# Designs tried in a protein design chat: VHH binders against Maintenance of telomere capping protein 2 (MTC2). Part 2

Target 1, 357 residues: Maintenance of telomere capping protein 2 (MTC2), of Saccharomyces cerevisiae (c7gvl2)
Amino acid sequence: MGDHNLPDFQTCLKFSVTAKKSFLCMYRDSVSKEKLASSMPSTCDIQLKRAINDAYPGGGIKVTVLNSTTASLDSLATTHVKEFEIVIIPDINSLLQPDQAKLVKIMRDCTVAIEKAQSTRIFIGVVHWNNPVQPSGAAKDGDEAGKPAPKTRIFLPTSLRMGAWLKHKFWFACAPPYLDFESSTESSINTRANNSIGMAEEEKQEPESKRSIILNEEANLNDVFVGSTVRRYILDIMVHLRTHRLTYNAKAGGVYTNSLDDVVLLSRLIGLHSGKMFVSPSHVKEASRWYFPMHLELVQRSSMDSSLLYGSDPNLVDEMLEKLAKIKCEEVNEFENPLFLESLVVKNVLSKVVPPV

## First folded at step 1 (VHH)

Design b09 (framework vhh_brivekimig_d4)
Fold by ESMFold2-Fast, scan of step 1:
Structure b09 (fold): chain B 357 residues (1-357), chain A 121 residues (1-121)
Amino acid sequence: as target 1 above (357 residues)
Amino acid sequence: EVQLVESGGGVVQPGGSLRLSCAASGFTFDTYAMSWVRQAPGKGPEWVSSISGSGDYTLYADSVKGRFTISRDNSKNTLYLQMNSLRPEDTALYYCARDTWYLDESGYDYSSQGTLVTVSS
């Protein structure tokens, strides 16, 4: 994939189910005349349910769609299921801060239950995001009649409307499963009409058979070799990210100590997916491009930087942040990734860290 | 109410060693990743090292790799930083920090006090 593109849903789903990790699905909202059907919450849950069923036909995985309300979160906190469960949160970033904190606690408890092999519940959070594009400085270069002005896109730290503590509970972010949502919705309705046939096939395929497939994938994953030089390479990447000039050093740049295990696990999945029983540096680079953009805390404003107390020039910090946030682009669809700035930091670090030979 | 109390700072000659300690209270220590952050006079804060809640994973800034060792004793709710081969540029106030980003609490907790490390000869 490209250095700044979100990974595809199908691969992310497979990896997340095998690893028992939660992930985000990014849907771009449009406030312009070009309103995309993909921005509608009910359409998103239908598409996700269809994509999950396509990946895991025949049962064995329970799919629950949560509405983004306090009552639904309270219900989720007290409800337990025996089967592998995927909880879809169709508008996760519309949750208010207290409900985001409640979800973090629920997800933490679910992670503990997975580690103790008591139950498996993972989450797919649907993020609706918008990044406005504005006309830029045609007046500074002198106007040519009829020539379109270049546009400037602004990347805001709050573009996702999620707290860092909630964002970091999700392994990575992916693109939506379907781009043409009107056609997909009609197909989904037709597939749903044939659900009786699908249900009969699912009854024929025992839920235990699907669970056996998941367990077999876990066993294969555990057999993927990770050398000490590969682990050192990941640690080197992590340290470079934490000490990067654009990351908030006082908060370890958002790269927490559990990131090593997460990147090792993702690298194993990428290696296995590529038909290898060992992890190479190229697998680590791909894993890093998927994982770290979700796990970076960037310097957002000079007033948050405690270095101002000790002679840091706020004008230089603000100038740097303004230059990084305001990027000129020619097309509205440039920089489709809401984590684009984080992806640039990851790309910069990967270019500086020498992989083992 | 989170309380972090640093100790072990002092004046040492270049090439010397110091061991910093951070006594933690008011939270379940072994569930939190912990970090050391330093701030030299006239400079911004610099992350130094982090350790996972279990103690199994550690990270170090490139400037301190091979010289500093982070560790923790969960039975005593104490975080440590062993500093060897100290250099004048290691002179700073050192802060113990609780990482709250990945748990049910929002925000970040640093000690307001810090412990001063001065490397001079």
Scores: ipSAE 0.000, ipTM 0.130, lowest interface PAE 13.4, mean pLDDT 72

Design b10 (framework vhh_brivekimig_d4)
Fold by ESMFold2-Fast, scan of step 1:
Structure b10 (fold): chain B 357 residues (1-357), chain A 122 residues (1-122)
Amino acid sequence: as target 1 above (357 residues)
Amino acid sequence: EVQLVESGGGVVQPGGSLRLSCAASGFTFSDYWMSWVRQAPGKGPEWVSSITSSGGSTLYADSVKGRFTISRDNSKNTLYLQMNSLRPEDTALYYCAKEYGFDELYSPLDYSSQGTLVTVSS
């Protein structure tokens, strides 16, 4: 992948299943919601189910599609499955704040259950995004037809319409799976054919073979060597991200305590995927490009910019943020990545931090 | 609820030493990374040092490596910064900060402690 492109779904799925981590899948809205006004189910759920079945054919992994209601979240909080479960959350960024908080708690409890080896449930959050059109010059004016000036104006809005707390529960974001019309049709036919063919011996072998594959990958992952100098390199990257000009320093730029362990784990997976039983600085750089963009908290308005404490003109800061928002909107379309600006920050930091030899 | 109280600042001569303390309350201190951040006149806030929840690993800004030592006493809920070979450019208001974790709710309303002033002058 390039420095600003989202990683592919199949690799992200494989890594997330092995690591027992949740991730986001980014779908771009191509048309106005008003024009669609459809009661039909989303095709995203079908694509994701098929992609998961293609990677893990048969019954080795249970896939559940969450209805985005309070009742469904309450049910999920009290229900557990002995099998490995993937919960697909359609349109996760449309959840209201109370439901986002509830989901955070559910995901935290699932992480604890995984650590205690009681159950394995991970989440795929589906983000529907569109690049907002920047208003023409007239719309930037402070005129409000006699209303008080808004003190809560955000010049550089967040790339995802999710609370930071919920966003941080997902370790990275990926592109949607590639499925053409012919492949989708064939997949449906093959699934039906496989379900209708009652081969007793094959049915026994298929679930066990998938379980064996997952266990083998976990065992190999545990053997990947991570040196103390590599861990120090990750910590140095985290520090530089926390103090970057564009990151919200009061919140450590979004780079939190769990980031070290997550990047170490992702680096081990990238190393293993590249055929190595050790982590190198290049694996850390790739892991950082996948992980950190989603975990950064950027300065959204002049009041968040620490330079104001040292005499920076807030109007000049606001002008800078407004220009960055325009660049973000332009580049997001080319790279199909709503986290483009965050990716640029990560790239800048990686260029400054000297990796260990 | 969460309270951080810094102390130990003062006026020292170049080459001198100071030890800063941060008394923490209102949260389980041993579960969180802790950091020191400083604000020098004419500059933005600068991260200085961080320490893991157990104290097993420490991080330092390049400007203070080899001169400053961060430590913690989880039994006393206290964070320390030992500052040696102080330079005029170390003059700043020093803040103790609790590191945010995955399990914490993001709040758009921030808060700041009073900090402790360190002045390095002849």
Scores: ipSAE 0.000, ipTM 0.201, lowest interface PAE 15.5, mean pLDDT 73

Design b11 (framework vhh_brivekimig_d4)
Fold by ESMFold2-Fast, scan of step 1:
Structure b11 (fold): chain B 357 residues (1-357), chain A 122 residues (1-122)
Amino acid sequence: as target 1 above (357 residues)
Amino acid sequence: EVQLVESGGGVVQPGGSLRLSCAASGFTFSYYGMSWVRQAPGKGPEWVSSISSGGDSTLYADSVKGRFTISRDNSKNTLYLQMNSLRPEDTALYYCAREVEYTWGDTYFDYSSQGTLVTVSS
């Protein structure tokens, strides 16, 4: 269904470049596994580089791919680029906790630098979500000839295997680009970048038209009108998400103060993309469907459930959560969206909050 | 070192008012969103209100809407919570919290270790 599908890569890329925000790209393998694993672990980066070049031809954006976890992160913290830079992080949800911590700090510093107009560096995190987590059995034993394959899969509310604040550094998630590509052509495009050109020569040779396009899109975005009633509507949505039965109240359901500004910004982009110079409630609903699933923290166990404040039985709450985890597993298979349960919560809230006239 | 020091709590009758303050130091206050979180005796923590880094956007829990007002003074590195029409259900330790980077762990916010006690009773 449209309300639960991930948005397309090209639109997400354009919005993220204009807004100077980072986003996730979700990859899932075919159920048939016709294309078994190759010796190369990061074919997704080739597709993403091609898609970025197709959207912004002429080299107005520098693309960097991390080729190892710890060493690449350490080098990234010290490198400085004057041009607009997109950093692709292959298999972001496989980063160990210490590297996730380093990445969060790097991304925060990059956000501050953007706000100060010192540099522009945004991130595309590649998520491989086709590996379900089994709660009791070791996954490696499932493929043995003498042992049956597991019949039940349980998806945790944070099935992306990312720490909450790392997840929250990315404003939305999108589907992968679906393009016929030639790896040799992609390699040829990448080799056309020349390091021997000095700064003065690079400034002279770089297409002025590409910089002017990005700047013009930013100017147009600032002209999109957002009324006070529309801001009130977003606030009402946020409050309903924070107090929803399935959201973790102690963390404000994952919906923190900057969410209002993010949703306003995304609503402006959707409005502008639809040819409007004002934000309507329909733009807010679409922005909410894109944004909030990434920014919700759901109740995972009875100790997190606010109903315990009113004398609820912890065993009954745990039974409810187990049933919800099973529903998430079954629905995710059908819709190919790891955030399906979060999307249902957003849909429920949008059905209850009355849009302004 | 990050320090958040709450003050302004006390004993008040139902229908009364209190103004809580939080003095922040050890970080650039104007860069962070701030929140108030409360914990009643024997209960888990409950989010009360949040304010954006610039003070332009505010959010409230349904239980306090229309009664509480969050504000900040970035020149003084101070967060405030004006509490009106207080009810016995508002009795709790109130914590000032900043939005923090989360790598693992149980919360989105740094809390003061002490908090400030608000008691609403006859």
Scores: ipSAE 0.000, ipTM 0.236, lowest interface PAE 12.8, mean pLDDT 71

Design b12 (framework vhh_brivekimig_d4)
Fold by ESMFold2-Fast, scan of step 1:
Structure b12 (fold): chain B 357 residues (1-357), chain A 121 residues (1-121)
Amino acid sequence: as target 1 above (357 residues)
Amino acid sequence: EVQLVESGGGVVQPGGSLRLSCAASGFTFSSYAMSWVRQAPGKGPEWVSSIYSDSSYTLYADSVKGRFTISRDNSKNTLYLQMNSLRPEDTALYYCAKLWEDYGFSELDYSSQGTLVTVSS
């Protein structure tokens, strides 16, 4: 993938199904490019269901679309299914804090159930985002021209408008699947959307081969070799991210202990996908570009910056953060990636950490 | 327990004005920056305005700049949003939020029911 581009939906889906992990799908509310159809909120659940059915035809995976209500979350907490289930949350960043907390608990319980081999339920959270609006007028009414700049500045709390704990429940973020207007006829769409005879026949014809692919990939993951040198390389990346100038050092920059295992797992999937039975530094770099932007906590205001403890001028820190906010607003629009600034931090770290030979 | 109770919403004609209030309890109000966030039907949450703990600095979204004024009264533990020149696109549930910062997390704590503002003719 490129340094700042979101990975494609199909690859993210396959990796997430194999690893039994949840991921986010980024939909822009207003788009000028070829992604117009995939950014329409009213069609995201239909589009995602079709993309999942295309990747796993024959009903080997149950797809459930959650309406974003407290009652639906409560119902989800008590429901059990025997099949592998993918729950689509069509507007995850519209959930208020109490419902986000409920979802975090539900997802935690699902992770425990997976670890105990009791059930498999993963989540695709759909994030709807607009052009970020830079706070261009950060000012106290009546401030005089000669007054010094404020010592602290409040920035938008997150790029995704999601609580940090909920954000960290998702492995990585991807671009939405594209609509294929050339190959999508009304009859083909209706047949798949309605779970018709065609889908049933496809399941009947190839159900064992589809299950075999998932099982073989799970077995093969355990055989992918990860050397101690590669594990040290990941740890070096994590340390550099935790101490980066733009990350919030007091919270380890958002890079938690579990990040090592997550990046190792993702690196194994990338290695296997490339046809190798071992992890190389290039696989680690790619895994890092996918994973860490979702798992960074950046400095949002000068009061969070440790340099103030050593007598740094908070006005200069505020000026730096203001420039970064402008870059975030401009580049997010260019790359259609709400995690652009986080991806820039990852790129910077990867350029400085020397990979093993 | 942190408690935030919004009030002051209602139905107004385009060009009208409303003043929203948020009564805070369960924490040291004067020590925290506060914000207003709104959510229109079928949309995600949109940040509207923020004010520092001592009122020394205010921030506004471009969509409301020049029309809305945020203020606070630390002696009453109350946050205000004065809304002037209201437009149909201002129709939303409005929430007040305590800026939650704990070990690098900078997110708005807005778990209240909100107050509904409807701008229609």
Scores: ipSAE 0.000, ipTM 0.156, lowest interface PAE 15.5, mean pLDDT 72

Design b13 (framework vhh_brivekimig_d4)
Fold by ESMFold2-Fast, scan of step 1:
Structure b13 (fold): chain B 357 residues (1-357), chain A 119 residues (1-119)
Amino acid sequence: as target 1 above (357 residues)
Amino acid sequence: EVQLVESGGGVVQPGGSLRLSCAASGFTFSRYGMSWVRQAPGKGPEWVSSISWGGSRTLYADSVKGRFTISRDNSKNTLYLQMNSLRPEDTALYYCATSYQFLPSYDYSSQGTLVTVSS
């Protein structure tokens, strides 16, 4: 989609199902005193199940909602399903560290099972984010450090305030389904008025038929040509992301070894979706805009390896980072994108790396 | 108002020398790391050299290392680039800027000074 917006849920779902990859869904939580805010966690499960059913109405995909308990994780680790399974993890960033580590192992084992063609299970991690402003509990956070907490905060869902191991099990992040409620409502009314009976019949499509479509798309994906110049272009983008002034050099900017294979795969999907049997530089740019933002590790203070003002006064660097944080807060709200600054870094790199002819 | 004004460019024969100056005003020059970048005709900008706010650290592009020297005088709010053993490929418009010149809201750019190495 747009340069600053998260990609749409339905396209992300289709790509993730075809690629057998897990992804994150970013849900904005309102701190409103309205009853709608209190029901948001329960409605995300319903919305996601409906969106998956809308994309695959004939079945062929089993949808499971994971409870955030050790017992539920243990059950998931030993349970085998014959069908393609999507596991929804509500509020993934609220999981405690031991359960996050257990989930990482489960997801790793699921990847191995997919590679061995034994089963297919992918995950949708739900990340709840708020306006990137100071939370009401800031004093408690300050107390734990023995110093007053900063008055201004930046919400960084890519950091999850948790282990990078879990974050990197998901290949990209998308917007929630039905983001444009008014358009959806009007469209639904018009569709129901015109084709209600036909829609019901289409929804009854056989599960085997839908599964066959998924398998055929996987076969076509393998035939999408990726040239050596395209692979080199992706590597150049990765190097520029790792060395960007806003990325944390000690963590290679969050750009890991598997990023190349992931971006190649995503570029193939974008190419196929656009009706092409080859990957172009424009497909790589789109894949990079989808993939990299959630994986980036950005500089938070002057004490880190890179900064906005390399070789400048550390206090000036901190002043500039605070100003950048304020801009991020305003833009995150405007674009409904908690990864806005990460998206800007990707956009900057894409503007500097010259694509092959 | 932030202002950077370059000077010292000109026409010089291969093997010659030039000293570029950048006069800074409108900000606390002594707190900023400074850089020289150049743009040859028909090409994109190329980073040349950087110096830390106190002058204790300098960095150079491989193409100019050993030939160019970056320095600064914080008392005069002035950045310098001493260019020796000039080559035709050094022909470019030379700019001074802060190290974050690629972030739009914090980019302090200038008009540049032309260096031509010919004949």
Scores: ipSAE 0.063, ipTM 0.606, lowest interface PAE 5.5, mean pLDDT 74

Design b14 (framework vhh_brivekimig_d4)
Fold by ESMFold2-Fast, scan of step 1:
Structure b14 (fold): chain B 357 residues (1-357), chain A 121 residues (1-121)
Amino acid sequence: as target 1 above (357 residues)
Amino acid sequence: EVQLVESGGGVVQPGGSLRLSCAASGFTFGSYDMSWVRQAPGKGPEWVSSISGSGEYTLYADSVKGRFTISRDNSKNTLYLQMNSLRPEDTALYYCARWFSDEYLGTFDHSSQGTLVTVSS
């Protein structure tokens, strides 16, 4: 897969089901066409249900679509199913802060239930994103408590409209299923909601499309060997991400406590998927490209930049951020990736950290 | 039921040392990364250090690197933080955690009131 492209839905689904982890699915909003707000969530729901059924046609997976209300979240918190359940959250980045907080708690409780082998419930968050726009004019932020805020313009707005605490509950982000590719130079999102296009329709169905794959992959995952030098390599990557020029030092660049184990787990899955029973540095690089972009917190304005502690001119920092925002806007269309700048930071770190031999 | 109980805090002079302990129960301790998080008076929570489930790998905040050492004993389900060369700015309530969210002010996975460390001359 390319350095800046989102991974494909089918692979991400199978990895997430095997690992019992939640992930995000990124749908691009078209700025050239007038849209009905209610039509996109229903289209995504249909596509996601088809993709899940195509991957696991033997049943045994319950698919639930969340009705984006506080009452629906409260119901989800109290209901338990014995089946493997995938909860689709349409338009997750439009949830208000109190509902995002409730979802974080629900997801945390679900993780505990998985650890205790009491139930298995994972989440697919549907993100609707638009091309980033260049900042206009001066933005004077006020503290909600009425305290004076930085008088500097925000030059790099957040790539997603999700709180970091909710974002960190999802281990990676993927492209939508059933994309309609008419040209390799044009971005395309599947607009054919009524098409019955499935995986391997022109090929014999593989045994891997059955429920038994979940059990087999889970058993094999623990047998994938991870050497001490590979774990050290991951830690080196994490340290470089935390201290990168563009990452927000006060939040350790977004590289949080569980990142090591998450990247180890994802590296095992990539290794297993490639037919190997050991993790190599190439698997770590691929896992890092999938995982870290959505877990990075970047500097948005000069007041967040640690170089100011060492005498950097805020105006020079603002100029740098403005140029980076322009690059981000220009490249997002080519790669169809709202996390393009974050992926560029990951690529830069991977080029500097020497892998073990 | 997950329980984390911190201990070992106290009052110490600048340049002194303290060892914090966290007794864990209700989960498979060795399967989890563990972290120390602190909250100074009037400030939000700050991540201090993390250790892998095996104990092989450790990470430190720049403010404590070279002064603090995180360790664990999986046979005793206990996490430790050895704090050396303590400074007044290290004064805080210290918590052990499996999960930490720095954006949602003060939310982290803990089951106790933490242990108070006061560094004063």
Scores: ipSAE 0.000, ipTM 0.141, lowest interface PAE 18.2, mean pLDDT 72

Design b15 (framework vhh_brivekimig_d4)
Fold by ESMFold2-Fast, scan of step 1:
Structure b15 (fold): chain B 357 residues (1-357), chain A 123 residues (1-123)
Amino acid sequence: as target 1 above (357 residues)
Amino acid sequence: EVQLVESGGGVVQPGGSLRLSCAASGFTFSTYWMSWVRQAPGKGPEWVSSIDYSGGSTLYADSVKGRFTISRDNSKNTLYLQMNSLRPEDTALYYCAKDLEYFGSDESYFDYSSQGTLVTVSS
């Protein structure tokens, strides 16, 4: 996996199940030359359910697909099962703000329930994304007629069409699993037309063997050693991200205090996955490449840039942001990563921060 | 607990006008910057306008500059958005947001945000 590629779905799923954390799955809204799958929510639902079943065969995890209705969110808020549940939210970035706010509250309540060991429910948000918006009139013409005024002063729009509160409920973003829409559909998938008959089926428990595997991974995770020098390294990375030229300082660049614990946890998972019972700087670098791009808040226009407090020319800042927006448009398509510019910021910071020996 | 209640939306023809209101409670309204943010169906949130704590400084998105006017009445804890020369592209749910910065709320939605007020511009 390179510096700018999204991590693979299977590894992200395993880590998220072990850590009891929610994550985003990025789908292009059109068929790519590498992936022949449809971007339709129903096809994504089938593929995600198949990928989860492949990772946890024998039905050890309950998978629920959320309908795109307010009633479905209200039902989710009041329904909890005893087994480990993964809720798939198709097209999460198309939710209107009131439904995003409801989802944030539901996810917050689920996190509290996990902390109290009352239930385990995590979420996979499916993001359908387009090519970055590039004005069709980007041609450097118009010496006779002149150019029209810009529609907005936002030169570097946000990569995801989600509110920040909702975005920060997910710990990282991954690539979709390989989509093979010609594969046989699992007829045992729980999405049926009737919605009320299955009360007794909600009491189905995870097979002991699958539950045991999840618990063993969690126990092993707690044994992974993280030294004080490694923790200081993570803090140094966080400080550099908060003060980076392209990050929005008024929001601490999106790097909040809980980011330390999240990166430590992800570093432990990467260490364990690599067969080691300790965290090294290389594990921290990998964790940082997975975690931070989704959590960064970038400068979108000159008025957000702290350098203006020190006399920087806003016209030069606007020119820089326009150039970055063009790079974002080009590189996002190459890497199929809507978080490309954020990943570039992380790469830049990792190159500047000296790891401990 | 912070509460924001938007009102004043409706259906209007292109070229028409609407005035939105936001009633704020649960915080010292007069000490905060306030913003209007909108979300069209199937699109992400877009910052529209911001106003400083005193009402003396205002910021506008280029798409609405010259057509929309943000104002506030600190004695009534109310934020306003006067929308003139409305276009079909202005069709969206409009929300008010609390922020401490004149940059406005480009993406940050609070989990105590209201339902917003719907503005539909069609003929």
Scores: ipSAE 0.000, ipTM 0.192, lowest interface PAE 15.6, mean pLDDT 72

Design b16 (framework vhh_brivekimig_d4)
Fold by ESMFold2-Fast, scan of step 1:
Structure b16 (fold): chain B 357 residues (1-357), chain A 119 residues (1-119)
Amino acid sequence: as target 1 above (357 residues)
Amino acid sequence: EVQLVESGGGVVQPGGSLRLSCAASGFTFSSYAMSWVRQAPGKGPEWVSSISYTGGSTLYADSVKGRFTISRDNSKNTLYLQMNSLRPEDTALYYCARGYKWLTFSDYSSQGTLVTVSS
């Protein structure tokens, strides 16, 4: 279960708030039947604010929508809040490279502040995506038989159009919170806003019960047992991902040093959510399906597959990548998952790696 | 804390119909999307259908599209799945889950409800 689909927003939000981790939310851009037309302008930030308020009613979490300009990023770097803050970054993959680098530094500083217990600020990056490749549509190269492709042709473009450093700041990706939502004049949001205007600002702070729930989840998380065999299983998965034929070996497949700790933490959250006080291999498999697709760097062209090129025909590698690009285009649409190919790699690895018995 | 109790399963002949129900408690039901997931004997869990928090939007797996209808009653905190034109391939334990596309291999509930389609 969950081999090819993105996890749900509500669970990802609660896990991310408890773990104090940032995540991505995938919104599909489509001209077909996924547009939820409203007579009033409605944006993903309004939908996300609604979902966050539904999960944490009473205004215990401050929600800020980031302006994507450089000036806005500079302001964010110097602004600090006492409350738990969620920063929504609309259309994160539209940021230019200098602004992506600046955002990475801001997020790094926020992680340090969390570790020092000085403040809590996490980020929800909104990714707008379309099918990255069309098998019979507007191909970048000629589709006629016998036409030579450029020797540096890219068959598998990066799925999210984000720099690796920025992508690795987010621990997983999820589906949008709702298939449908009410207009920006939704009564529940307006009533809560009116109530907040009528109350003292101090009284707008998180209700004691909601604050206690967050604290209790953190305390319970530390009690979830993770055995040495489970940690070894995660390491074995990581090694197999790094050496997979479709991952870019020169960058260790994108599997970075902190992956072990992240997967352990996510496995604990899944275990706790399942009512267990211990992590099992099944929890690790689920955590791996959520986590690793975001943290894989795939071979984009034959020149990046050094093991296959050593004594292999580059044309055979190019044919394989072209077939995978077609699968990526078709199945990404079917499963509403821009990381579908990465998910297939994870599924393949999980099928080969078994826990030590 | 979250409790989901499924019911309505049974044995039915191919082409028959069944209506599944899921009684939810321990959370604000009207604020969450809900899903149905099934697990056939010898297979992994498979997502079947999802419904938005208002009931205004629904999504179905291709294998059940046109045959199954998901619905909800927010006043009763109950989720439904109307299954028509049942096939032997629909034989499975059916689970309800909170959220859109809740597709994990973790336990969704303590029991689920069994649907058997046989001639």
Scores: ipSAE 0.000, ipTM 0.157, lowest interface PAE 14.4, mean pLDDT 71

